# VH-VL binders against p08169r482to628, part 23

Target 1, 147 residues: p08169r482to628
Amino acid sequence: LLCGVSDGKQRFDLSALARHSELEQNWEAVDGSQREAEKKHFFINICHRVLQTGQARGCPEDAAVCAVDKNGSKNLGRFISSPTREKGNIQLSYSDGDECGGGQKIITNITLMCKPGDLESAPVLTTSRADGCFYEFEWRTAAACVL
Short names: E, the ipSAE of ESMFold2; O, the ipSAE of OpenDDE; V2, 0.75 times the mean of E and O plus 0.25 times the DockQ between their complexes.

## First folded at step 11 (VH-VL; framework fv_namilumab)

Design g5 (at its last look DockQ between E and O 0.92; V2 from the best seeds 0.00; counts 0 for: grease 20 > 18.9)
Fold by ESMFold2, look of step 11:
Structure g5 (fold): chain C 147 residues (1-147), chain A 120 residues (1-120), chain B 107 residues (1-107)
Amino acid sequence: as target 1 above (147 residues)
Amino acid sequence: QVQLVQSGAEVKKPGASVKVSCKAFGYTFTDYYLHWVRQAPGQGLEWVGWINPNSGYTYYAQKFKGRVTMTRDTSISTAYMELSRLRSDDTAVYYCAREPWYSYGFFDYWGQGTMVTVSS
Amino acid sequence: DIQMTQSPSSVSASVGDRVTIACRASQSIRSYLNWYQQRPGKAPQLLIYAASSLQSGVPSRFSGSGSGTDFTLTINSLQPEDFATYYCQQSYRIPYTFGGGTKLEIK
């Protein structure tokens, strides 16, 4: 699998966002629109499984996105497809997550948008479908800029 | 008042099974993970595993996988740990302990312990 | 698994003394380090969580410090009820692991 995409004469590489080492931390997002007891915490990696440390210590081993709430931890999708170009942005689609009813498995899409000079930004949850089967994040980052 | 009350001491022969219970009082049973930790006589503490009482999901330390089963009955706020194919080195006090579901992984309340003795 | 090394294994001290106990992790656990006191014949009791946060109801003579790999529990002005065994525990990765314990004895 590739952690980048080429589209005509332009090349993109998301590897700067990947977290591998003991000194690194997963990327995080929180759905703060709910009561404290109903909050979801999201742990995200790029082109790599979530690091099973700290607050993500209970996450499934192969999850690339993991949700943690009072019910436990869930696999919101695995890195099994390379990123693609979508309308000037980069999309990562993590699929084959935990079962979420009706034979469906959770899918998470991350849309990465170029923001020159900013590698310290965080992903933002934009969609959390009520059936629990689909999640969408947006992420403005220098890693999404052309090489 | 928060309290975890465990079942009484057990004496078992090698090859048998034991099932220890842990009943929770004074808090919402499903808001806390329940862990099992054991202590052999004169020895330190060893983590066995945990159960999420809300979902029933479990995680076992590798050395106990295949021999331990953790369950719960939410209607009576009780967790159980069953250990099978007992050996003499399973002789220990077995504690249940609770952890807040989103925490630094600390055990704020412990049961009184259940002594399990494995001897022929 | 993350190995937790606790030292010393025992210490003799007098009432009023200041005692320190060390705990070292085999890799960084950031601040995911907790301390427990165990009196003979009793279950452990939480003293310190997140390396330095004092649990409610624990006397202020107990304090914790450190981050990363090296951590310290300090007991100021030792009291008779403090003679017990002390354990550190990491929760940064599953499986949770404990130090070997430090037995604090009266001199």
Scores: ipSAE 0.579, ipTM 0.857, lowest interface PAE 1.9, mean pLDDT 91
Fold by OpenDDE, look of step 11:
Structure g5 (fold): chain C 147 residues (1-147), chain A 120 residues (1-120), chain B 107 residues (1-107)
Amino acid sequence: as target 1 above (147 residues)
Amino acid sequence: QVQLVQSGAEVKKPGASVKVSCKAFGYTFTDYYLHWVRQAPGQGLEWVGWINPNSGYTYYAQKFKGRVTMTRDTSISTAYMELSRLRSDDTAVYYCAREPWYSYGFFDYWGQGTMVTVSS
Amino acid sequence: DIQMTQSPSSVSASVGDRVTIACRASQSIRSYLNWYQQRPGKAPQLLIYAASSLQSGVPSRFSGSGSGTDFTLTINSLQPEDFATYYCQQSYRIPYTFGGGTKLEIK
C-alpha cells in the first residue's frame, strides 16, 4: 500500500500526516452535533493504525479510524487500500471496521483537500450515517497539495 | 455520596474460582468505567482490567486474559470480577474503582477492597 | 508495558516538613499520570490527576508537576494524616501501571 497517489502528472505524498511514533498524537475530531454526554471522539491516522495512546488507549489495534464514546471504542475502518485521486481531491477509504449490522462492516471515507501551508488542521466529520455503518471526513491539509 | 461497596473476604483453594462483586451507589453506574485493581499483601497496586458498564465491553491485562471475566448487572448497579484457576500468587486485596470516561484515566472512587486468600 | 519507577521507596519526615516524591515513566506518558494516597488498611485515594490537577476535596498542600517521563508529588507542610504510602499511576497506555510506591513515615 502507498501513502500517496500519483496520476502520472502530479504526485501527492501523505506521509506528513502519518503518525508512527507513540510520542506523537493521533489526529482528532469531535462530533459537535451531540450533547456532551453523547459526544463521539474520533481518532484518525493516515496510512497507519491509530496509536493506542492517550484517549485512544482503548482503541482496537488494527483501527486506522477509531471512535470513542460512552459505550467504548469502535473500529471505524482499517488502512487496507491506497489513496486515490477523485475530482481533484485525494480520497482515502478505510474499510473492514467493526460490524454494524446485517453482516456489514463500518467504512470511513476521508477526503483530503489541498490547503497550502497548513499541516496542523484536523479532519472534520461531515457525515455520520444513522445506521452507524458509514462515516465521512473532510480534511484540508497541505499534504493534499501537489509536490 | 458516591460509594463502591464490595463483597466480603474469600478463602479459596488453588484451582478454584472466585467472584467478587462491586455495587455502586450515589451515581449513574453506566456513566463510568469500572476498573479492578489488586494488591498483594505488602505489595503495590496491579491493574487487572476494566469494564464499560453501559456496553459490557471489557479490557483485561494480558496477564489475566483467559482467567478473568468481568461482568455487570445494570439493574442493580453491580459489577463482578471472576478469577478462575486460582493460585497462591492471586492472594490479594481486590479493589473496584471508577473512572470517568474520556478522562485522564484516574480512579476517583474506590471500593473498600475484598481480600481473596488462595491457600492449600 | 510502561514501567513506573518511584523514588524514594521510603522517606522519613516530620510534621511541617516539605516532601517531594518522584515518579519516572519508562517512556513519555505526556500528562497521563495520577497520584494516590493509601493509608494502612484502606483503599487508595486519588490526590492528583492529569499530572497536576488537584482532586476535589484534597488539601492544597498537595501538588503535582511534570510531564513526559518525570513527575513529582509535593506535600507542603506535612500533617499527621499525610503519613501513608503514595503511588503514581500512568494511564497513557494499556495496561495501566503503577509505581512501586513511596512510604512516607514519621521521623
Scores: ipSAE 0.876, ipTM 0.941, lowest interface PAE 0.5, mean pLDDT 95
ESMFold2 (binder alone), look of step 11: mean pLDDT 94; pTM 0.954

## First folded at step 12 (VH-VL; framework fv_namilumab)

Design j1 (at its last look DockQ between E and O 0.89; V2 from the best seeds 0.00; counts 0 for: pae E 9.4 > 2)
Fold by ESMFold2, look of step 12:
Structure j1 (fold): chain C 147 residues (1-147), chain A 120 residues (1-120), chain B 107 residues (1-107)
Amino acid sequence: as target 1 above (147 residues)
Amino acid sequence: QVQLVQSGAEVKKPGASVKVSCKAFGYTFTDYYLHWVRQAPGQGLEWVGWINPNSGGTYYAQKFQGRVTMTRDTSISTAYMELSRLRSDDTAVYYCAREPWYSRGFFDYWGQGTMVTVSS
Amino acid sequence: DIQMTQSPSSVSASVGDRVTIACRASQSIRSYLNWYQQRPGKAPQLLIYAASSLQSGVPSRFSGSGSGTDFTLTINSLQPEDFATYYCQQSYRIPYTFGGGTKLEIK
């Protein structure tokens, strides 16, 4: 699997966002709940499974996105497909997560958009489908800019 | 106000099993992980594992995998730890301890401990 | 597993003394380090979490410092009730692990 995509003349490489060792941290997002006991935390890695550290310490070993709340942890998708171009942006689709009912497994899409000069930005949760089977994040980052 | 009350001391033979209880008072039982930590006489502390009382989900330290089972009964706010195929080096005080699920893994309240003695 | 090494294993001190206890992790645990006090015949009690944050009700003579692999618990002016065993514990990665303990005894 590749941690980049090419569209004819343009090449993109997301590897600067990948976190590989315990000296690094997962990327993180929080849903809209304001009660601390009811908050859901999302731990995200790029092209790699989440690091099982801190609040992500109970995450499934192969999750590339993991949700944690008072009920435990949940695999929101695995890195089993390379990034693609999607409407001028880069999309990373993590699939084959935990069961979410009706024989479905959770899928998470991350849409990465070029933001020159800002590698350290954070992903933002934009969609949490009511059936619990689909999650969408947007991420404005220098890593999504053409090489 | 917050209190964890454990079952009484047990004396067991090698090969037997023991089940220790931990009853919670003064807080919402399902909002906190419950951990089990043991201490052999004159020795330090050793983490055994946790249960999430809300989901019933568990995690066991590798040393205890296959010999420990953690359960709970939310209707009486009680957690249980069962340790099977006991041997003499399982002699220890077994503590339950609570952790807020959103915390950084600290144990803010502990039970009084349950002495388990395994002797031939 | 992350190994936690405490030093010294014991220390003798007088009331009013300043004592320090060291805790070293076998790999970085950032600030996911907690300190507990265990008085004789009692369960452990949380003193410090996140390396340096005092738990509610803990006297200000206790302080914690460090990050990464090297951590210190300091008692600035020892009181009679402080003679106990102290444990560090990492909560960065499962399984959680404890230091071997430091017994603080009266001279």
Scores: ipSAE 0.007, ipTM 0.614, lowest interface PAE 9.4, mean pLDDT 87
Fold by OpenDDE, look of step 12:
Structure j1 (fold): chain C 147 residues (1-147), chain A 120 residues (1-120), chain B 107 residues (1-107)
Amino acid sequence: as target 1 above (147 residues)
Amino acid sequence: QVQLVQSGAEVKKPGASVKVSCKAFGYTFTDYYLHWVRQAPGQGLEWVGWINPNSGGTYYAQKFQGRVTMTRDTSISTAYMELSRLRSDDTAVYYCAREPWYSRGFFDYWGQGTMVTVSS
Amino acid sequence: DIQMTQSPSSVSASVGDRVTIACRASQSIRSYLNWYQQRPGKAPQLLIYAASSLQSGVPSRFSGSGSGTDFTLTINSLQPEDFATYYCQQSYRIPYTFGGGTKLEIK
């Protein structure tokens, strides 16, 4: 699997977003619309499993995206597909997460959009399907800009 | 006002099982994980595992996997730890301790402890 | 597993003294370090969480510092009720692990 994508002569490299050292921190997104006990925290890594450290210490080993709430931790998807280019952005799809009913497994899509000079902003949750089987994040990051 | 109250001391034979209870007072039971930590006489603290009272999900230290079972009854805000196939080195004071489900992993309140003695 | 090493294992001091206890992690745990006090015959009590945050109700003479691998618990102007055993604990990774403890005895 690649941690980047090529579209014609344009190349993109997402490696700058990858957290592969235990000394690094996962990317985090929070559903802040609830009281703390009811919030849901999302931990995301790029091209790598979520680091099982800090607030993500209870996350499944193979999760590239992990959700933590009062019910515990869930695997929202694994890094088993390379990024693709769609509509001028980069699309990353994590699949084969935990079962969410009817034999379905959770999938998480991350749309990465170019934001020159910004490698510090975190992804933002944009969609959480009611059945708990699908999640979408938007991520404005310099890593999504053409090399 | 927060308080964890544990069951009384137990004396067991090797090979037997013991079930210790921990009843929570003064807070929302399901908003906090309950951990179990034991301490052999004159020794330090050893983490056993945790239970999520909301979901019933558990995580056990490898040392105790297959031998420990943590459960809870939310209707009475009580958690239980059962340890089977007891041996002499299981002799210890067993504590339950509260941790917010989303925290940096501290135990802000502890039960008074339950002494479990395993002796032939 | 992350090993936590406390030093010293025991220390003798007098009322009014300044006491410092060290805790070292075998790898970086950032600030996921807690300190507990255990008086004889009692359950542990939380003193410091997140390396330096003072638990509510704990006297201000207690303070915690450090990050990464090296941490310190400091007791300024030791009081009679402070003679106890102190433990550090990491929560950065599962399993949670404790230091071996530091017994603070009266000189």
Scores: ipSAE 0.880, ipTM 0.943, lowest interface PAE 0.5, mean pLDDT 95
ESMFold2 (binder alone), look of step 12: mean pLDDT 94; pTM 0.950

Design j2 (at its last look DockQ between E and O 0.93; V2 from the best seeds 0.83)
Fold by ESMFold2, look of step 12:
Structure j2 (fold): chain C 147 residues (1-147), chain A 120 residues (1-120), chain B 107 residues (1-107)
Amino acid sequence: as target 1 above (147 residues)
Amino acid sequence: QVQLVQSGAEVKKPGASVKVSCKAFGYTFTDYYLHWVRQAPGQGLEWVGWINPNSGGTYYAQKFQGRVTMTRDTSISTAYMELSRLRSDDTAVYYCAREPWYSYGFFDYWGQGTMVTVSS
Amino acid sequence: DIQMTQSPSSVSASVGDRVTIACRASQSIRRYLNWYQQRPGKAPQLLIYAASSLQSGVPSRFSGSGSGTDFTLTINSLQPEDFATYYCQQSYRIPYTFGGGTKLEIK
């Protein structure tokens, strides 16, 4: 697997967003719920499983995105596909997450958009499908800019 | 007025099983993980595992994997820990303790403990 | 697994004394460190969570400090009810682990 993409003329590398060691921290997002008891907390890594530390300590081993809520920790998808170029953006699709009904497994898509000069922004949850099987994040970052 | 009330002391022979209960009072049972922690006489504290009372999901310390089962009955706000194939070094006080489901992993209330004695 | 080492294993002190108990983690646990008091024959009680946050109802003579690997519990002006065993506990990684305890005894 690659942590980048080429579309014939342009090259992209997301490796700067990867978190590998216990000295680093997962990227985080929250679903925006006002009630703490109903909040869902997301721990995200790029091209790597989440680090199982701190608030993510109960996350499944191979999750690249992990949700933590009052029901426990869920695998929202694994890094098993390389990023692709989609409509001028970079898409990373994490699949083979936990079961979510009817034999289906959770998928999470992250759309990364170039934002020159900004390496410290965080992903934002944009879609949480009602059946619990699909999640989308948007991420504006300099790491998504052409090399 | 949060309280965790555990079942009474047990005396068991090696090879038997024991099931300890922990009944919760004064709070929303499903907002907290329930943990089990044991303490051999004169010794320190050892984490056994947790159950999420919402989902019934569990996590066991590797030392106990295959011998421990944690369950709950939400209709009576009660958690259970069953330990099988008992041996003499399982003699300990077994505590239940609660942890808020999103926290720095602390146990803010504990049961009174259940003494389990395993002797031949 | 993360090992937690407490020192000293016991300390003898008088009412009114100031005592300090140390806890060291085998790797960084940031501030995922909690302290408990256990009186003889009783269950542990939470004193401090997140290294330095005082639990509701705990007297202000108790304080905690530290981050990373080195942590301290301090008791200012000991009272008779403070003679107990104290445990640190990490929650940074599963399995949760405890220090070996520090027994605080009356001189």
Scores: ipSAE 0.678, ipTM 0.881, lowest interface PAE 1.4, mean pLDDT 92
Fold by OpenDDE, look of step 12:
Structure j2 (fold): chain C 147 residues (1-147), chain A 120 residues (1-120), chain B 107 residues (1-107)
Amino acid sequence: as target 1 above (147 residues)
Amino acid sequence: QVQLVQSGAEVKKPGASVKVSCKAFGYTFTDYYLHWVRQAPGQGLEWVGWINPNSGGTYYAQKFQGRVTMTRDTSISTAYMELSRLRSDDTAVYYCAREPWYSYGFFDYWGQGTMVTVSS
Amino acid sequence: DIQMTQSPSSVSASVGDRVTIACRASQSIRRYLNWYQQRPGKAPQLLIYAASSLQSGVPSRFSGSGSGTDFTLTINSLQPEDFATYYCQQSYRIPYTFGGGTKLEIK
């Protein structure tokens, strides 16, 4: 699997967003639509499993995206597919998460959009499907800009 | 007003099982993880595992996997830890302890402890 | 697993003294370090969480500092009720692990 994508002569490298060392921190997003006691926290890593440290210490070993709430930790998808280019952005799809009913596995899509000079911003949750089987994040980052 | 009250001391033979209870008072039982920590006589503290009272999800230390079972009854705000195939080195005071579900992983309240003695 | 090492294992002091206990992690645990006090025959009690946050109800003479791998518990002006065993505990990674303890004895 690649941690980047090529579209014609344009190359993209997402490696800057990858957290490999457990001394680093996962990317974090919060569902702000809930009250504090009910908030769901999302931990995301790029091209790598979530680091099982800090608030993500209980996350599944193979999760590239992990959700943490009062019910515990859940695998929202694994890094088993390379990024693709769609509509001028980079699309990352994490699949084969935990079972969410009807034999379905949770899938998480991350749309990365170019934001020159910004490697510090975190992803934002944009979609959480009611059945709990699908999540979408939007991420503005310099890593999504052409090399 | 928060209080964890554990069951009384147990004396067991090697190979037997023991089930210790921990009843929670003064707070919403399902809003906190409940951990079990043991302490052999004159020794330090050893983490056994946790249960999420809300979901029933558990996580056990590798040392105890296959031998420990943590459960809860939310209707009476009580958690249980069962340890099977007991051996002499399981002799210890077993504590339940509360942890906020999203925190730095501290135990802000502890049960009074349950002494479990394993001897032939 | 992350190993937690406390030093000293025991220390003798007098009422009114300043006491410092060290805790070292085998790897960085950021600030996921908690301190507990255990009096003889009693359950542990939380003193400090997140390396330096004082638990509600704990006297201000207790303080915690440090981050990464090296942490310190300080007791200013030791009181008679402070003679006990102290433990550090990391919660950065599973399994949670404790230091070996520091027994604070009266001189």
Scores: ipSAE 0.906, ipTM 0.950, lowest interface PAE 0.4, mean pLDDT 96
ESMFold2 (binder alone), look of step 12: mean pLDDT 94; pTM 0.955

Design j3 (at its last look DockQ between E and O 0.88; V2 from the best seeds 0.77)
Fold by OpenDDE, look of step 12:
Structure j3 (fold): chain C 147 residues (1-147), chain A 120 residues (1-120), chain B 107 residues (1-107)
Amino acid sequence: as target 1 above (147 residues)
Amino acid sequence: QVQLVQSGAEVKKPGASVKVSCKAFGYTFTDYYLHWVRQAPGQGLEWVGWINPNSGGTYYAQKFQGRVTMTRDTSISTAYMELSRLRSDDTAVYYCAREPWYSYGFFDYWGQGTMVTVSS
Amino acid sequence: DIQMTQSPSSVSASVGDRVTIACRASQSIRSYLNWYQQRPGKAPQLLIYAASSLQSGVPSRFSGSGSGTDFTLTINSLQPEDFATYYCQQSYRRPYTFGGGTKLEIK
């Protein structure tokens, strides 16, 4: 699997967003629509499993995206597909998460949009399907800009 | 007002099983993780595992996997730890302890402990 | 697993003394370090969480400091009830692990 994508002569490298060392921190997003006691915390890594450290210490070892709430930790998808280029952005799809009913497994899509000079901003949750089987994040980051 | 009350002392033979209970008072049982920690006589503290009382999800230290089972009954705010195939080195005081979820992983309240003695 | 090493294993002191206990992690645990006090025949009690936050009800003479791998518990003016065993504990990674303990004895 690649941690980047090529579209014609344009190359994109997402490696800057990857957290490899357990001394680093996962990317974090919070669903702010809930009261404090009911908030869900999302931990995301790029081209790598979520680091099982800190508040993500309970996350499954194979999860590239993990949700943490009062019910525990949930695998929202694994890094088993390379990024693709779609509509001028970079699309990352994590699949094969935990079961969410009817034999379906959770999938998480991350749309990375170019934001020059910004490698510090975190992803934002944009979609959380009611059945709990699908999540979508938008991420404005310099890593999504052409090399 | 928060209190964890554990079951009484147990004496078991090697190969037997023991089930210790921990009843929670003064707080919402399902809002906190419950951990089990043991302490052999004159020794330090050893983490056994945790249970999420809300979901029933568990995680055990590798040392105890396949031999420990943590359960809970939310209707009576009680958690249980069962340890099977007991051996002499399982002799210890077993504590339940509360951890707020999404915290720094501290145990702010502890049970009084349950002494489990394994001897032939 | 992350190994937690406390030093000293035992220390003798007098009432009114300043006592310092060290805890070292085998790798960085950021601030996921907690301190407990255990009096003889009693269950442990939380003193400090998140390396430096004082638990409610704990006397202000107790303080915690440090981050990464090196942590310190300080008792500014030792009281008679402080003679006990102290443990550090990391919660940065599973499994949770404890230091070997520091027994604080009266001189």
Scores: ipSAE 0.902, ipTM 0.949, lowest interface PAE 0.4, mean pLDDT 96
Fold by ESMFold2, look of step 12:
Structure j3 (fold): chain C 147 residues (1-147), chain A 120 residues (1-120), chain B 107 residues (1-107)
Amino acid sequence: as target 1 above (147 residues)
Amino acid sequence: QVQLVQSGAEVKKPGASVKVSCKAFGYTFTDYYLHWVRQAPGQGLEWVGWINPNSGGTYYAQKFQGRVTMTRDTSISTAYMELSRLRSDDTAVYYCAREPWYSYGFFDYWGQGTMVTVSS
Amino acid sequence: DIQMTQSPSSVSASVGDRVTIACRASQSIRSYLNWYQQRPGKAPQLLIYAASSLQSGVPSRFSGSGSGTDFTLTINSLQPEDFATYYCQQSYRRPYTFGGGTKLEIK
């Protein structure tokens, strides 16, 4: 698998966002209520499984995105497909997550958009489908800019 | 008041199994992970594994993989640890302990311990 | 696995003394380090969590410090009830691991 994409004219590489070592941290997003019991914490890696450390220490080994709440942790998708170009942006689709009913498995899409000069931004949750089977994040980052 | 109350001491022969219970009082059982930690006589503490009371999901230390089973019954707020194919070096006090579901992984309340003795 | 090394293994001290116990992790555990006190024949009791946070009901003579790999537990002005064994424990990564313990004895 590649951690980049080429559309014949332009080339992109997301590997600067990948987290590999114990001294690094997963990317994080939060989708919670005003009460701790309803918070859902997301741990995200790029082109790599989440690091099973700290607050993500209970995450499944294969997850590239992991959700943690009081009920435990869930695999929201694995890195098994390379990024693609979608409508001028980069899409990374993590699939084959945990079961979520009806024989379905959870899928998470991350849409990455070029923002020159900004590698320290974070992904933002934009969609959390009511059946728990689909999640979408948006991420403005210099890593999504053409090489 | 929060309490974890464990079953009584057990004496077993090598090759047998033991099942220890841990009943929770004074808190919402499913808001906390439940861990098992053992201590051989005169020795330090050794983590055995944990169970998520909501899902029943478990994680076992590699040393115990294949010999330990952790379960729970949420209707009576009780967790169980079963250790099979016992051998003499399994002689220890077995503690249950709770951990808040989103925390720095500390054990704020412990059961009183269950002595398991494995002898021929 | 993350190995936790405690030192010293034992210490002899008098009531009123100040004692420092060290705990070292084989890898960075950030602040995921907890301290427990165990009196003979009793279950462990939480003293310090997150390296330096004092558990509710624990006397202020106990304090913790450190981050990364090097941590200390300090007990100021020892009291008779403080003679016990002390354990550090990391929770940064599974499996959770404990230090070997430090037995604090009366001189």
Scores: ipSAE 0.577, ipTM 0.858, lowest interface PAE 1.7, mean pLDDT 91
ESMFold2 (binder alone), look of step 12: mean pLDDT 94; pTM 0.951

